# VHH binders against q9xw16: the designs that were tried, part 83

Target 1, 132 residues: q9xw16
Amino acid sequence: MSGWNAYIDTMTAAAPSIKRCAIVGAADGSVWARTEADNVFKASEEELKTFVALFNDVTQVPAKGADIEGVHYVVPRTEESLIFGKKENTGFFAVKTKSAVLIAVYEGPNEVAAQVRKAVESMQTYLNNAGY
Below, E stands for the ipSAE of ESMFold2; O stands for the ipSAE of OpenDDE; V2 stands for 0.75 times the mean of E and O plus 0.25 times the DockQ between their complexes.

## First folded at step 6 (VHH)

Design s44 (framework vhh_6fv0_2)
Fold by ESMFold2-Fast, scan of step 6:
Structure s44 (fold): chain B 132 residues (1-132), chain A 119 residues (1-119)
Amino acid sequence: as target 1 above (132 residues)
Amino acid sequence: QVQLQESGGGLVQPGGSLRLSCAASGFTFSDYWMYWVRQAPEKGLEWVSTIDTGGGSTYYKDSVKGRFTVSRDNAKNTLYLQMNSLKPEDAAQYYCAKGDLPPYGSDYRGQGTQVTVSS
C-alpha cells in the first residue's frame, strides 16, 4: 500500500491534528485512499458524490453548508478550489486538484486548523504539478 | 521499465547506524516524490518517510523523527535513508517506492533490503 496511502500518511505526519482524511476522485467521489482502523474515514459513497459535486459551484456552499461523515458543517466562505467548514471544536478542509479532492477532518483550535490547511494545500500543489 | 533497487541493509547492534540506498531507473526520477516504507515479519507495510522532488520537504513517521534522515541525489537517480540510533523495533524489510499516483493503484517498489537489529 505504497500508492495513494503514502499521501495520506504524509498529510497526517505534516499535521498530526488530522483525525481522519481521504483522497477521492473529483469526478465521482470514489475513494482512492483514506485513514483506517481507529481513524477510519466514514463517508458513504453517496455522500462523497454529493460532496465533490459542490466544487462545480462553490459559491452556493456557504448558504447550505456541507455534510461529511453524516455531520453538517457551517461553511463560512469558499475559494475556487477550497471548501472548509467548522462545527464546534471540529472542522475540515477540502481542496480540489485536476483529478482529486483531498478531505481532512481535524479537531482543535484555530492554530491547529492553520496547520491542517497548510498540509492539505501543500499536497494539492504537488498533485496539480504532477498532473493530478 | 521501472526499476528500484535497494541496498545498504544488514545486521547492527541497538544504537547503531545504517545508510540505505535506492537506485532508480526507467523513469525521470527528478519528477517524482519518493518514499521509504518497511515491513516487519508478520506485520503490514508501514510508511516511514517521504521526500519531495527537490529534496526540500521531508516527512517522517513519528517514531523515527530525529533518528532517520531521507535525502536524494537527482543527478545519480538515487534515494537515501540515513538511520541512526537504531532500535529493535526498526528491524524490517525496507523498500523504496515511486510516488506515481495512478487511480487504479500501481506500486513501483523495489525488492527491499533487510535491516536486523540485535545484540
Scores: ipSAE 0.012, ipTM 0.356, lowest interface PAE 8.5, mean pLDDT 83

Design s45 (framework vhh_6fv0_2; at its last look DockQ between E and O 0.70; V2 from the best seeds 0.00; counts 0 for: pae E 2.7 > 2, SAP .674 > .668)
Fold by OpenDDE, look of step 8:
Structure s45 (fold): chain B 132 residues (1-132), chain A 119 residues (1-119)
Amino acid sequence: as target 1 above (132 residues)
Amino acid sequence: QVQLQESGGGLVQPGGSLRLSCAASGFTFSDYWMYWVRQAPEKGLEWVSTITTGGGSTYYKDSVKGRFTVSRDNAKNTLYLQMNSLKPEDAAQYYCAKGDLPPYGSDYRGQGTQVTVSS
């Protein structure tokens, strides 16, 4: 395993409601690390390329939603470096750093969303402080 | 040159305790998340625990929660893993690892320290 894998495991430990997550390149959506085994993050490279491109203009994302792992999510709102979506009892948080996008897909009631966000933003802050 | 050196491993009975240490050098220790990983015989490398730069947050593999405690002393460039209530399934080579940063995604580990749990 690499350091990126440790980051994946760290995020999933930080928020138990996270079912799958990935760290991908912000420029091209290339997968740097992802959950595997029983909780494989299944987004294709092409899908991820499209997804990370959403950060080029986040203002348009609420109008069209976002797709991850073949699932369409409603995006209530966005921030400059944050896209989050919801579908029934599932959702995702995606945060952008200088070089990466961290994606966490979670399952549970709305109350778990705050913990998921905190987990990904904590790592976002660490990476940003490091210049990445 | 990044260097990590683990110590503190040994043979203990089930229910016993060990305290692992990791001496770090060659980088600014306090700038990095640090983590422990382990590799049991015929198994892959698995994540055990992570601690943030200042030690404000710690994270654990489910199977070690409540039994293991990660800590750090940034003044001494040292990472620790207190392991209590050890189980046979905890037996492994334990490694201290530096939370490497993009773009390489690699990590740095020491040579490890062996933990054996047997009655």
Scores: ipSAE 0.850, ipTM 0.918, lowest interface PAE 0.5, mean pLDDT 94
Fold by ESMFold2-Fast, scan of step 6:
Structure s45 (fold): chain B 132 residues (1-132), chain A 119 residues (1-119)
Amino acid sequence: as target 1 above (132 residues)
Amino acid sequence: QVQLQESGGGLVQPGGSLRLSCAASGFTFSDYWMYWVRQAPEKGLEWVSTITTGGGSTYYKDSVKGRFTVSRDNAKNTLYLQMNSLKPEDAAQYYCAKGDLPPYGSDYRGQGTQVTVSS
């Protein structure tokens, strides 16, 4: 089992509105850690490989949207290392570090979305500073 | 070399309190997030708490929230866990972990400190 589980636990504790999340390799989408059991992150290996490749040119993403766990999300805009999307009452934030992509799926109104974004960006900053 | 030394465990009755300490050496303590994790007999490692570099943010496992408080003294290279209102389910070997070291699995480094809750 990956030692990365502590980062998953920290993110979910920081933003309890996160329903499922994962840390995956930026080069290939390989899973380093994910939420388990009743809140298991269910994305396939092929889907994650496609998803992390979106970070090669985030400016293309708003025109196409993004797929996570077989769900198609509308992506209203992107930032250099941030992709986020919405579908009905669900949403996600995904951020890229040097070696990883952090993905958090949440459910709830815009107030909880801000908390989720802050948790994901805090982890992104720490991992970048640690050389990941 | 990185070294972590836990202390402060012991026997306590339900509702009692203990304060755990972790003395860190061999790295720049103030540059790393720190974690507390625990392992009950014949159980896997379980995350308990995280504290960020300057102590500005703290995070807790739901079942310990409001009862446990993590803190750090960067000048002394020491991490603390104040445990109040202890329950039998809190009985475990407690370990501290450096943020870039896996706190789960075979590379787990601390010797830990034993917490027993007995009535």
Scores: ipSAE 0.190, ipTM 0.587, lowest interface PAE 4.6, mean pLDDT 84
Fold by ESMFold2, look of step 8:
Structure s45 (fold): chain B 132 residues (1-132), chain A 119 residues (1-119)
Amino acid sequence: as target 1 above (132 residues)
Amino acid sequence: QVQLQESGGGLVQPGGSLRLSCAASGFTFSDYWMYWVRQAPEKGLEWVSTITTGGGSTYYKDSVKGRFTVSRDNAKNTLYLQMNSLKPEDAAQYYCAKGDLPPYGSDYRGQGTQVTVSS
């Protein structure tokens, strides 16, 4: 088993409102691990390449929004290494590490967003500290 | 160079307990999140539990939550899994593991330790 599969399982256990998530390469959007089966993370390779490039200048993202899994999200907030997207009762958090982008798509009321953010940021901090 | 050695498996009856250990060497154990996986005779590898570097957070597969407890002793480079209320479906070869980045390699895991649950 890939260690990245265990990290997918860890993130979904940490924030049960996460419905789909992935770890992708920051340079090219290549999928290192993702949720599978009935809740497969279904973004295309081309879509992911475009998505990770948003981190080259996050300040432009709120004006454009972001697309993932063929869904267009408004982006009310970005930080240097974080993009938050919303659509109806769903949303995503994406965070960048040195080598990867972590993407978590969630569903639920607004109070769960903080739990999702905490889960992805905990993993971001670990990967950064480990040099990834 | 990375070495992981699991121990503590055995034969127990349903409802019994076991404590697994994983001795680590060849890397800075305290820098890594560690996890337990298992492989049943008729299933592939299955994630069981994860523990953060300092042990401040632990995570479990739903089917073992409340019955299993992961812990670590960073001074002894050792990972533990306390397994209580064992069920027949917990029977498997258990492995501890650490991840690595592609393309540097696949996960490192040991030879495993067998847990058998039968009447």
Scores: ipSAE 0.421, ipTM 0.751, lowest interface PAE 2.7, mean pLDDT 87
ESMFold2 (binder alone), look of step 8: mean pLDDT 82; pTM 0.832

Design s46 (framework vhh_6fv0_2; at its last look DockQ between E and O 0.56; V2 from the best seeds 0.00; counts 0 for: pae O 5.9 > 2, SAP .753 > .668)
Fold by ESMFold2, look of step 8:
Structure s46 (fold): chain B 132 residues (1-132), chain A 119 residues (1-119)
Amino acid sequence: as target 1 above (132 residues)
Amino acid sequence: QVQLQESGGGLVQPGGSLRLSCAASGFTFSDYWMYWVRQAPEKGLEWVSTIYTGGGSTYYKDSVKGRFTVSRDNAKNTLYLQMNSLKPEDAAQYYCAKGDLPPYGSDYRGQGTQVTVSS
């Protein structure tokens, strides 16, 4: 059953620099919700399986970078449940909950990155507190 | 059993105000973020507003920012939507909904309350 797109709309409203985002299953990368229409989140299921597996050991990610939507990002930082990727004037934040990975792809100068991170971490906190 | 009951809709003229209420039962209301969606005739469901569990973080669809205010009273298990400066485009059936993860498919919402804006 398709869920409400309210989670995606809430996250993009919280940080307008987010251009595409998704909530995917942490075990297999299956898409639970994503941006659609003119800003469709276009990562394939196979790409997402590889991407979520990065959270099995985030300390190894900076050496290789990360790919999402066919774009290769340098990963300057990881934390236990967070991967930050950068390419030129774009980037992503990905955070892991107990059951899901939240991915937000943004465009804009570096000063907007903090707002994007805050938006995804707010939803991460809610989902973790709810047991997801 | 989760129950959501919307009320407070009605007929107003453009520029008027309405306050919608959503009475919740059957779950721990304070643990869930809540949201409002609406459905205009011949259209799909449209997200309007979200409020986080503590009530301090609120988010709105661009077309209603500055006119609508979402709030909650966790002691009374009630969600509110104050709608000011109503426009014909706001006419719709309004539903409150309990936040849950999308992959389990069943967003719980009530029967809705009708907002009609006559010009």
Scores: ipSAE 0.193, ipTM 0.629, lowest interface PAE 5.1, mean pLDDT 84
Fold by ESMFold2-Fast, scan of step 6:
Structure s46 (fold): chain B 132 residues (1-132), chain A 119 residues (1-119)
Amino acid sequence: as target 1 above (132 residues)
Amino acid sequence: QVQLQESGGGLVQPGGSLRLSCAASGFTFSDYWMYWVRQAPEKGLEWVSTIYTGGGSTYYKDSVKGRFTVSRDNAKNTLYLQMNSLKPEDAAQYYCAKGDLPPYGSDYRGQGTQVTVSS
């Protein structure tokens, strides 16, 4: 088993409100690891390729939103290497590292969103420091 | 060369305790998150616990939370798993692992140490 699966498990343990998540290649959107079974992250390879390309210019994303798992999210704003969106009481955080994009889909109110963001950014920092 | 050597497994009765150790070499141990994973017969590999570089942040699989405690000694390059109140479902081969692998790479797992919970 890939070490990448342990990162998925660690992130979901740190933020139990994450419903589904994945680590994908920044260059091509290829899946390195994702939640499985009842919590399977369902985005297609075509959708992920499109999604990771958004990080080429995050400033354009708020005008058009973003699609994950066939769901269109409103993106209120972006930060360098961070795209997040919301739709009703669901949302996502996606962060880019040197080689990867981490995507976490969650459900819940603002305190839940803050916990998810913290977990995703903690993982981003660790992977960047490890050279990924 | 990265090497991980687990020890401390054995046979215990339900409710018993074991302390697993993992001796690491070939890399700067203090720079990496470490984790414990396990594999029961005829089952898939399963994450058990993660410990961050300084040891201050630890995370656990829900079914072991409150019973297992992960710790590390960076000066000795050693990872530990204290297992209390062991249950039959905890029986498995336990491996320590280094988490800095490239995409599609293999784990730097050791050979593992067997935990059996039975009378």
Scores: ipSAE 0.182, ipTM 0.591, lowest interface PAE 5.0, mean pLDDT 84
Fold by OpenDDE, look of step 8:
Structure s46 (fold): chain B 132 residues (1-132), chain A 119 residues (1-119)
Amino acid sequence: as target 1 above (132 residues)
Amino acid sequence: QVQLQESGGGLVQPGGSLRLSCAASGFTFSDYWMYWVRQAPEKGLEWVSTIYTGGGSTYYKDSVKGRFTVSRDNAKNTLYLQMNSLKPEDAAQYYCAKGDLPPYGSDYRGQGTQVTVSS
């Protein structure tokens, strides 16, 4: 178990509605850590490369949506370092740090989204403060 | 040089309690995610609990919720794990760990302390 895996566990513990989670490199989408076993994060390298590139111009993402793990999500809006999407009773939050992208896929009603966002943004803040 | 030293393990009966300690040196508790992890025989390392030393937020593995309590004393640079209502499945080598940051995402942990639960 690496420190990165511990961060995954931290986020999933903070928001039980998170089903799958990953920490990837912001530059290339390389997987640094992910949920495993029954909740394995399944995005391919190519998909993640494409996904992290969305942060290069977040203004265009709402028009085209975002794909994670082969699933297409509607993206209502974006922020400079935040992309979130929805599909039925599922969604995702993705936040960018200086060097990483944190992705959390969740399942549940809209009410759980706030907790998921808080979990990933808390980790985002921690990593940013550390210079990463 | 980051160093962690766990203590407090031992043999207890089911339903018993233990309090683990982790003495940290080489860094100061202030703004770190600290972790308890454990490894049972023939099992992989698993996450047990975490605490953010900067704010005191705590999180737990589902199977230990309500039974285990993580805490810290920043002045003493020490991490604690109060384990109540211990079960046989809690038996493991317990480690405290400090999260490491990019680019490699490693962690620091000590030699561990053995927890045995047996009637």
Scores: ipSAE 0.023, ipTM 0.320, lowest interface PAE 5.9, mean pLDDT 88
ESMFold2 (binder alone), look of step 8: mean pLDDT 80; pTM 0.821

Design s47 (framework vhh_6fv0_2)
Fold by ESMFold2-Fast, scan of step 6:
Structure s47 (fold): chain B 132 residues (1-132), chain A 119 residues (1-119)
Amino acid sequence: as target 1 above (132 residues)
Amino acid sequence: QVQLQESGGGLVQPGGSLRLSCAASGFTFSDYWMYWVRQAPEKGLEWVSTINYGGGSTYYKDSVKGRFTVSRDNAKNTLYLQMNSLKPEDAAQYYCAKGDLPPYGSDYRGQGTQVTVSS
């Protein structure tokens, strides 16, 4: 396991409702770590490159939505370093740090979504403070 | 130079307890989340526990919840893992690690401390 897998394990332990997640490079969408095996994060590098580019201007994202793992999500709103999407009972939270983008895909109601957001934002704060 | 030194391992019977320590030097300990990982013979590294900067948030592998407690003393630059109700499946080399870039623990993981659980 790479060093970044410890961050994946930490996020999934903090919010067990995360079904799949990844940490990718903010510049190119390259995968640093992701969930594997039965909960493998399936996004291609080309899809991730497109996704991380959305953080260059998050205000445009609600108009077009976002694609993760070949699934098109409606993005109801964004914040400067946060994109979240919804599709029926599934969703994702993605946050940008200086060098990385953290993506967590979950399934469940609003209470579950709040826990996932908290876990992702806690990791965002840690990585920013660590210089990433 | 970053240095991590684990200690406290040993041989215990099932149901016994051990307290592992990790002495850190060469970096500002309180600025980093810290991790415990373990490796059993012929198996890969397995994450065990994570602790945040001040020790107020802790996370555990499901199989150790309620039995293991991670803590830290930032004044002493020391990380701890209290292991209670030890099971044969907990037998492994235990390492502390400073969370950072891949490879996991290569420059920040110490030599480890061996935990053996047998009757």
Scores: ipSAE 0.006, ipTM 0.304, lowest interface PAE 10.1, mean pLDDT 82

Design s48 (framework vhh_6fv0_2)
Fold by ESMFold2-Fast, scan of step 6:
Structure s48 (fold): chain B 132 residues (1-132), chain A 119 residues (1-119)
Amino acid sequence: as target 1 above (132 residues)
Amino acid sequence: QVQLQESGGGLVQPGGSLRLSCAASGFTFSDYWMYWVRQAPEKGLEWVSTINWGGGSTYYKDSVKGRFTVSRDNAKNTLYLQMNSLKPEDAAQYYCAKGDLPPYGSDYRGQGTQVTVSS
């Protein structure tokens, strides 16, 4: 596996409620690393290309929502480098760095959402500082 | 200035036990999840265990479930890993890591403590 898989392991260890996650290229949505086997992240190349393009203008996302793994999520609001969404008992956090987008899909009550957000934002900060 | 110091490693026979400790300083220990990771000779780093800030939630690598127990003492700023029924495959350098930093980066680990399992 690639060196990027170590960062997937770190995020899932920090927030075990993460069911699936991926690190993808910000320019094209190409997969650098993703969870595998029983918790494989199942987004297609075309879906990921569409998803990362949402970061070009995050202000439009709450009106439209976002699609990940063929699931349509309600996006209540966005920040400059953060998109998050909810659908029933599932949710996601996606953050953009200089060169990457980190996507974490989780399941559980709202109490776990804060820990998932903390995990992805900590990784975002580290990657930005490392030049990614 | 985050500092983590691991101790408690050594040589044991298969089936033996060791208790590892990690002394933390330079941050508010009780605010963070903590990790144990290990690196065997000629292998990459692998995650072993996670514990939440209060100690109420613990998670383990499949191969160590039922044998290893992670715990913490927030009053002493110390993280522990109790290792029972040790197997040759558990031989590695063990490191602790602060939860808001990637445990696989060299800047985020102490010197580690060596565990060898041999007769």
Scores: ipSAE 0.006, ipTM 0.205, lowest interface PAE 10.8, mean pLDDT 82

Design s49 (framework vhh_6fv0_2)
Fold by ESMFold2-Fast, scan of step 6:
Structure s49 (fold): chain B 132 residues (1-132), chain A 119 residues (1-119)
Amino acid sequence: as target 1 above (132 residues)
Amino acid sequence: QVQLQESGGGLVQPGGSLRLSCAASGFTFSDYWMYWVRQAPEKGLEWVSTINSGGGSTYYKDSVKGRFTVSRDNAKNTLYLQMNSLKPEDAAQYYCAKGDLPPYGSDYRGQGTQVTVSS
């Protein structure tokens, strides 16, 4: 529907293990684009506002974990612009750009995590270079 | 302003081939990811393919993998889509688009080029 949906489609094509993903505003968690229908990204406005605020101090996140789509994830560590979590056979990678936060939820063993991370970080680099 | 001009569409039989082109101007083409999207009659806009700024990474909709190839010539500011083994389901208006266009109220694509597949 929108131009931002092409980024969602590109990320999911780059890493087929991504089950749901979204691009949200870094300031407020407003949804710019997300997967829909059978792969609908279900996070509420309140949850996304809370989630993007975690990037204000990522060093605090491992102590508390992170909630996405009502699921509490263990966050083993963070990097300056990267939060990732794991819960059983599911996981997520979230990266912050200048204006956006990209969130990708995947399902599968640890072997697929590297592909998902690469896809999300490649898009982060592109969006930062494009001024987003 | 961003200008995108698609060409190369036409009528082909199932199993035929077409090569689409998109001439870009008004921005530094080599700095941006580009994508192809399509819209069939009475259907929504559908993503087809993406290519990164350098041309080294390409991504495709599952139903076109192995049949379509996206490429670009940064010296000529031109994007291409080679379409082989065309199927009736591929019939649509095809558009190219710049990767960083903002949401809400933006006309983010050119006028498109029509692809029809008829037996």
Scores: ipSAE 0.006, ipTM 0.398, lowest interface PAE 9.1, mean pLDDT 83

Design s5 (framework vhh_6fv0_2)
Fold by ESMFold2-Fast, scan of step 6:
Order: C-alpha cells, then structure tokens, then sequence
Structure s5 (fold): chain B 132 residues (1-132), chain A 119 residues (1-119)
C-alpha cells in the first residue's frame, strides 16, 4: 500500500479501540488508505461518495443519520468539520480536512469514544497544517 | 531537495541497545510529523514509531512498546530512535520518513541504517 498507511497505523496505535478506519478524499470519497485483512474497512465507493457529501451541510445530518459499511448510525449532533454517530456498543468519528475525510469505527463505552475522538482530531490538525 | 540521512545501526547481541539518528534537510523539519519504518529481508515496509511536530506525542508498534523511544531535536533537525532490549525480530533496515502524499519513495525516506541482532 501507499505511504498513507503510516497515518492509519498511527491512529490505531493511539486509540486501540478503533476497529476499522480509512482516509478518503473529501471531494469524491476515493480511498487513500484503510485498515485491511481481519480489520478491513468495507465501505463501498458509492457509500463513501455519499458519506463525504454530508460535510457539505453537517447541520442536516442529525435528522437523517449516516451510513457506514452498510450500518445506519444515529448522529446526535455535528460540528463544522466533525460527524459522529452511535449504534449500541459501536460508533464512529469522521473529521474533514482540506482534502481528506478521516473515518474511524470503534467499539466501547464513552471513555473509549473520547480517546478515539482525540486521535482523529490530532490527525486532522496535522493534515490541515500540512496542506491536506 | 528533501534529504534524510540515517545512522547508528550495527550488530548487537539479543538484549543489546542501539540509538539511531536521522539528519533531515531540505524542508522545515519542525512542521512535520516524523516516522520510523523498517524493512526486514524479503518483507515489506513496516511502521515502527511516530512523533508529532513538538515531540510531545509518540506512538509505537505494539511489539516495540516499552523497548523503543522516539524523540526529536528541532533545533538540530534530527530524529532519534533509542532501541533497548533488542530481539532478533527487530533486525531490519531502518528508515526515517516524513509525512507525504503516496506513494512511498526514496524522496520520502532516507537510505536507511541496518540493524542486525544475533550472537
């Protein structure tokens, strides 16, 4: 794989509760890197294209929720560059940078969710500062 | 041009220690997260460690946690990897790398420094 896998490895090391994650293009949802093998991130190209388009107007997302890997998540609220969702014991955090969207799917309670959020926001800050 | 020059590799016995250095030039070192990656014979590149721009956040491959410590000196444009309690499985060519768009190429990593762990 590409050099972007180093970012995937860094995020999963920072938050071990991340089960699957990906870095995708903000314009089209094209996959730059994702977890593979037993932890393969299974979203289709069409699903990712639909998902990244949610960042065009995040205020509408709580009313309809979000789909990742064929799973429908309740989105309780959004921030300008952040969408997060919950479904029972699973959840996700997705953040947008200038050129990318980072998506991390995790399992666990609220304490675990906080660590995952911190990991994706740290990477978001770095990529934005690097011009991505 | 971006240049990364690794040094400090060598032959050690299991349980030994080495300190790797990476001298960076041709870019603003303090603006980039830096990485250590390694490649064992007949294997692909494997991520080892990451350090953020200021050096306050570090991340490690599970198999090296507690044994390896990454650090950086932004005034000297130098990245370090302190390797303790070395195991035969750590034997590899070690490269430093800066974050960049794919693909991984020589422009994104240096020539490497070889680490051999055997008796």
Amino acid sequence: as target 1 above (132 residues)
Amino acid sequence: QVQLQESGGGLVQPGGSLRLSCAASGFTFSDYWMYWVRQAPEKGLEWVSTINTGGGSTYYKDSVKGRFTVSRDNAKNTLYLQMNSLKPEDAAQYYCAKGSLPPYGSDYRGQGTQVTVSS
Scores: ipSAE 0.006, ipTM 0.304, lowest interface PAE 10.3, mean pLDDT 83

Design s50 (framework vhh_6fv0_2)
Fold by ESMFold2-Fast, scan of step 6:
Structure s50 (fold): chain B 132 residues (1-132), chain A 119 residues (1-119)
Amino acid sequence: as target 1 above (132 residues)
Amino acid sequence: QVQLQESGGGLVQPGGSLRLSCAASGFTFSDYWMYWVRQAPEKGLEWVSTINQGGGSTYYKDSVKGRFTVSRDNAKNTLYLQMNSLKPEDAAQYYCAKGDLPPYGSDYRGQGTQVTVSS
């Protein structure tokens, strides 16, 4: 059991609208930690490998979209270390650090998206400063 | 206070063109990505296009690629959407939105400008 579960708990406490999330390896999509039980993050290892590879060229992602947990999301924009998408009342934010990709899936009113983004980006900053 | 004011909509025939403008104030326009979104009658809000802070990166909904061009003039705090080869399915209320969040339900969405495409 990695201490990485503590970071999952920190993000979900900071943004309760996060329904499911994971921290995965940037190189291969290997799961370091994810939400479990009633909030289990259901992406397969194959899907995660494909997803983290999107960060190799984020300019190819918008409009073509991204698949997370078998759901196809429209990705309206990307930045070098950020991919986010939306489908109806569900959305996600994914950020890349030196060694990891953090993925948070949220539901609810769109005003909570700001809180989710802030929580994910705060964790991204923390992990980059810690050398991850 | 953040304000976004869309203009340039109107009635056009299929195959026609319109240029939409969005005048931004109350924030540092050049620091933000911007979106165009639309809502057709009885339908949900739909993302159309995105442009980054400097205007060098643009993204489009598949159905508008090759027909629409988003651009911006940071000196004028203005966002543009050039719409060519308009189709009936493009008829909608068009909104600009500040790009710090997903465009659906953004508090920075303007009042909109109506685009009607009919014979």
Scores: ipSAE 0.233, ipTM 0.585, lowest interface PAE 4.3, mean pLDDT 85

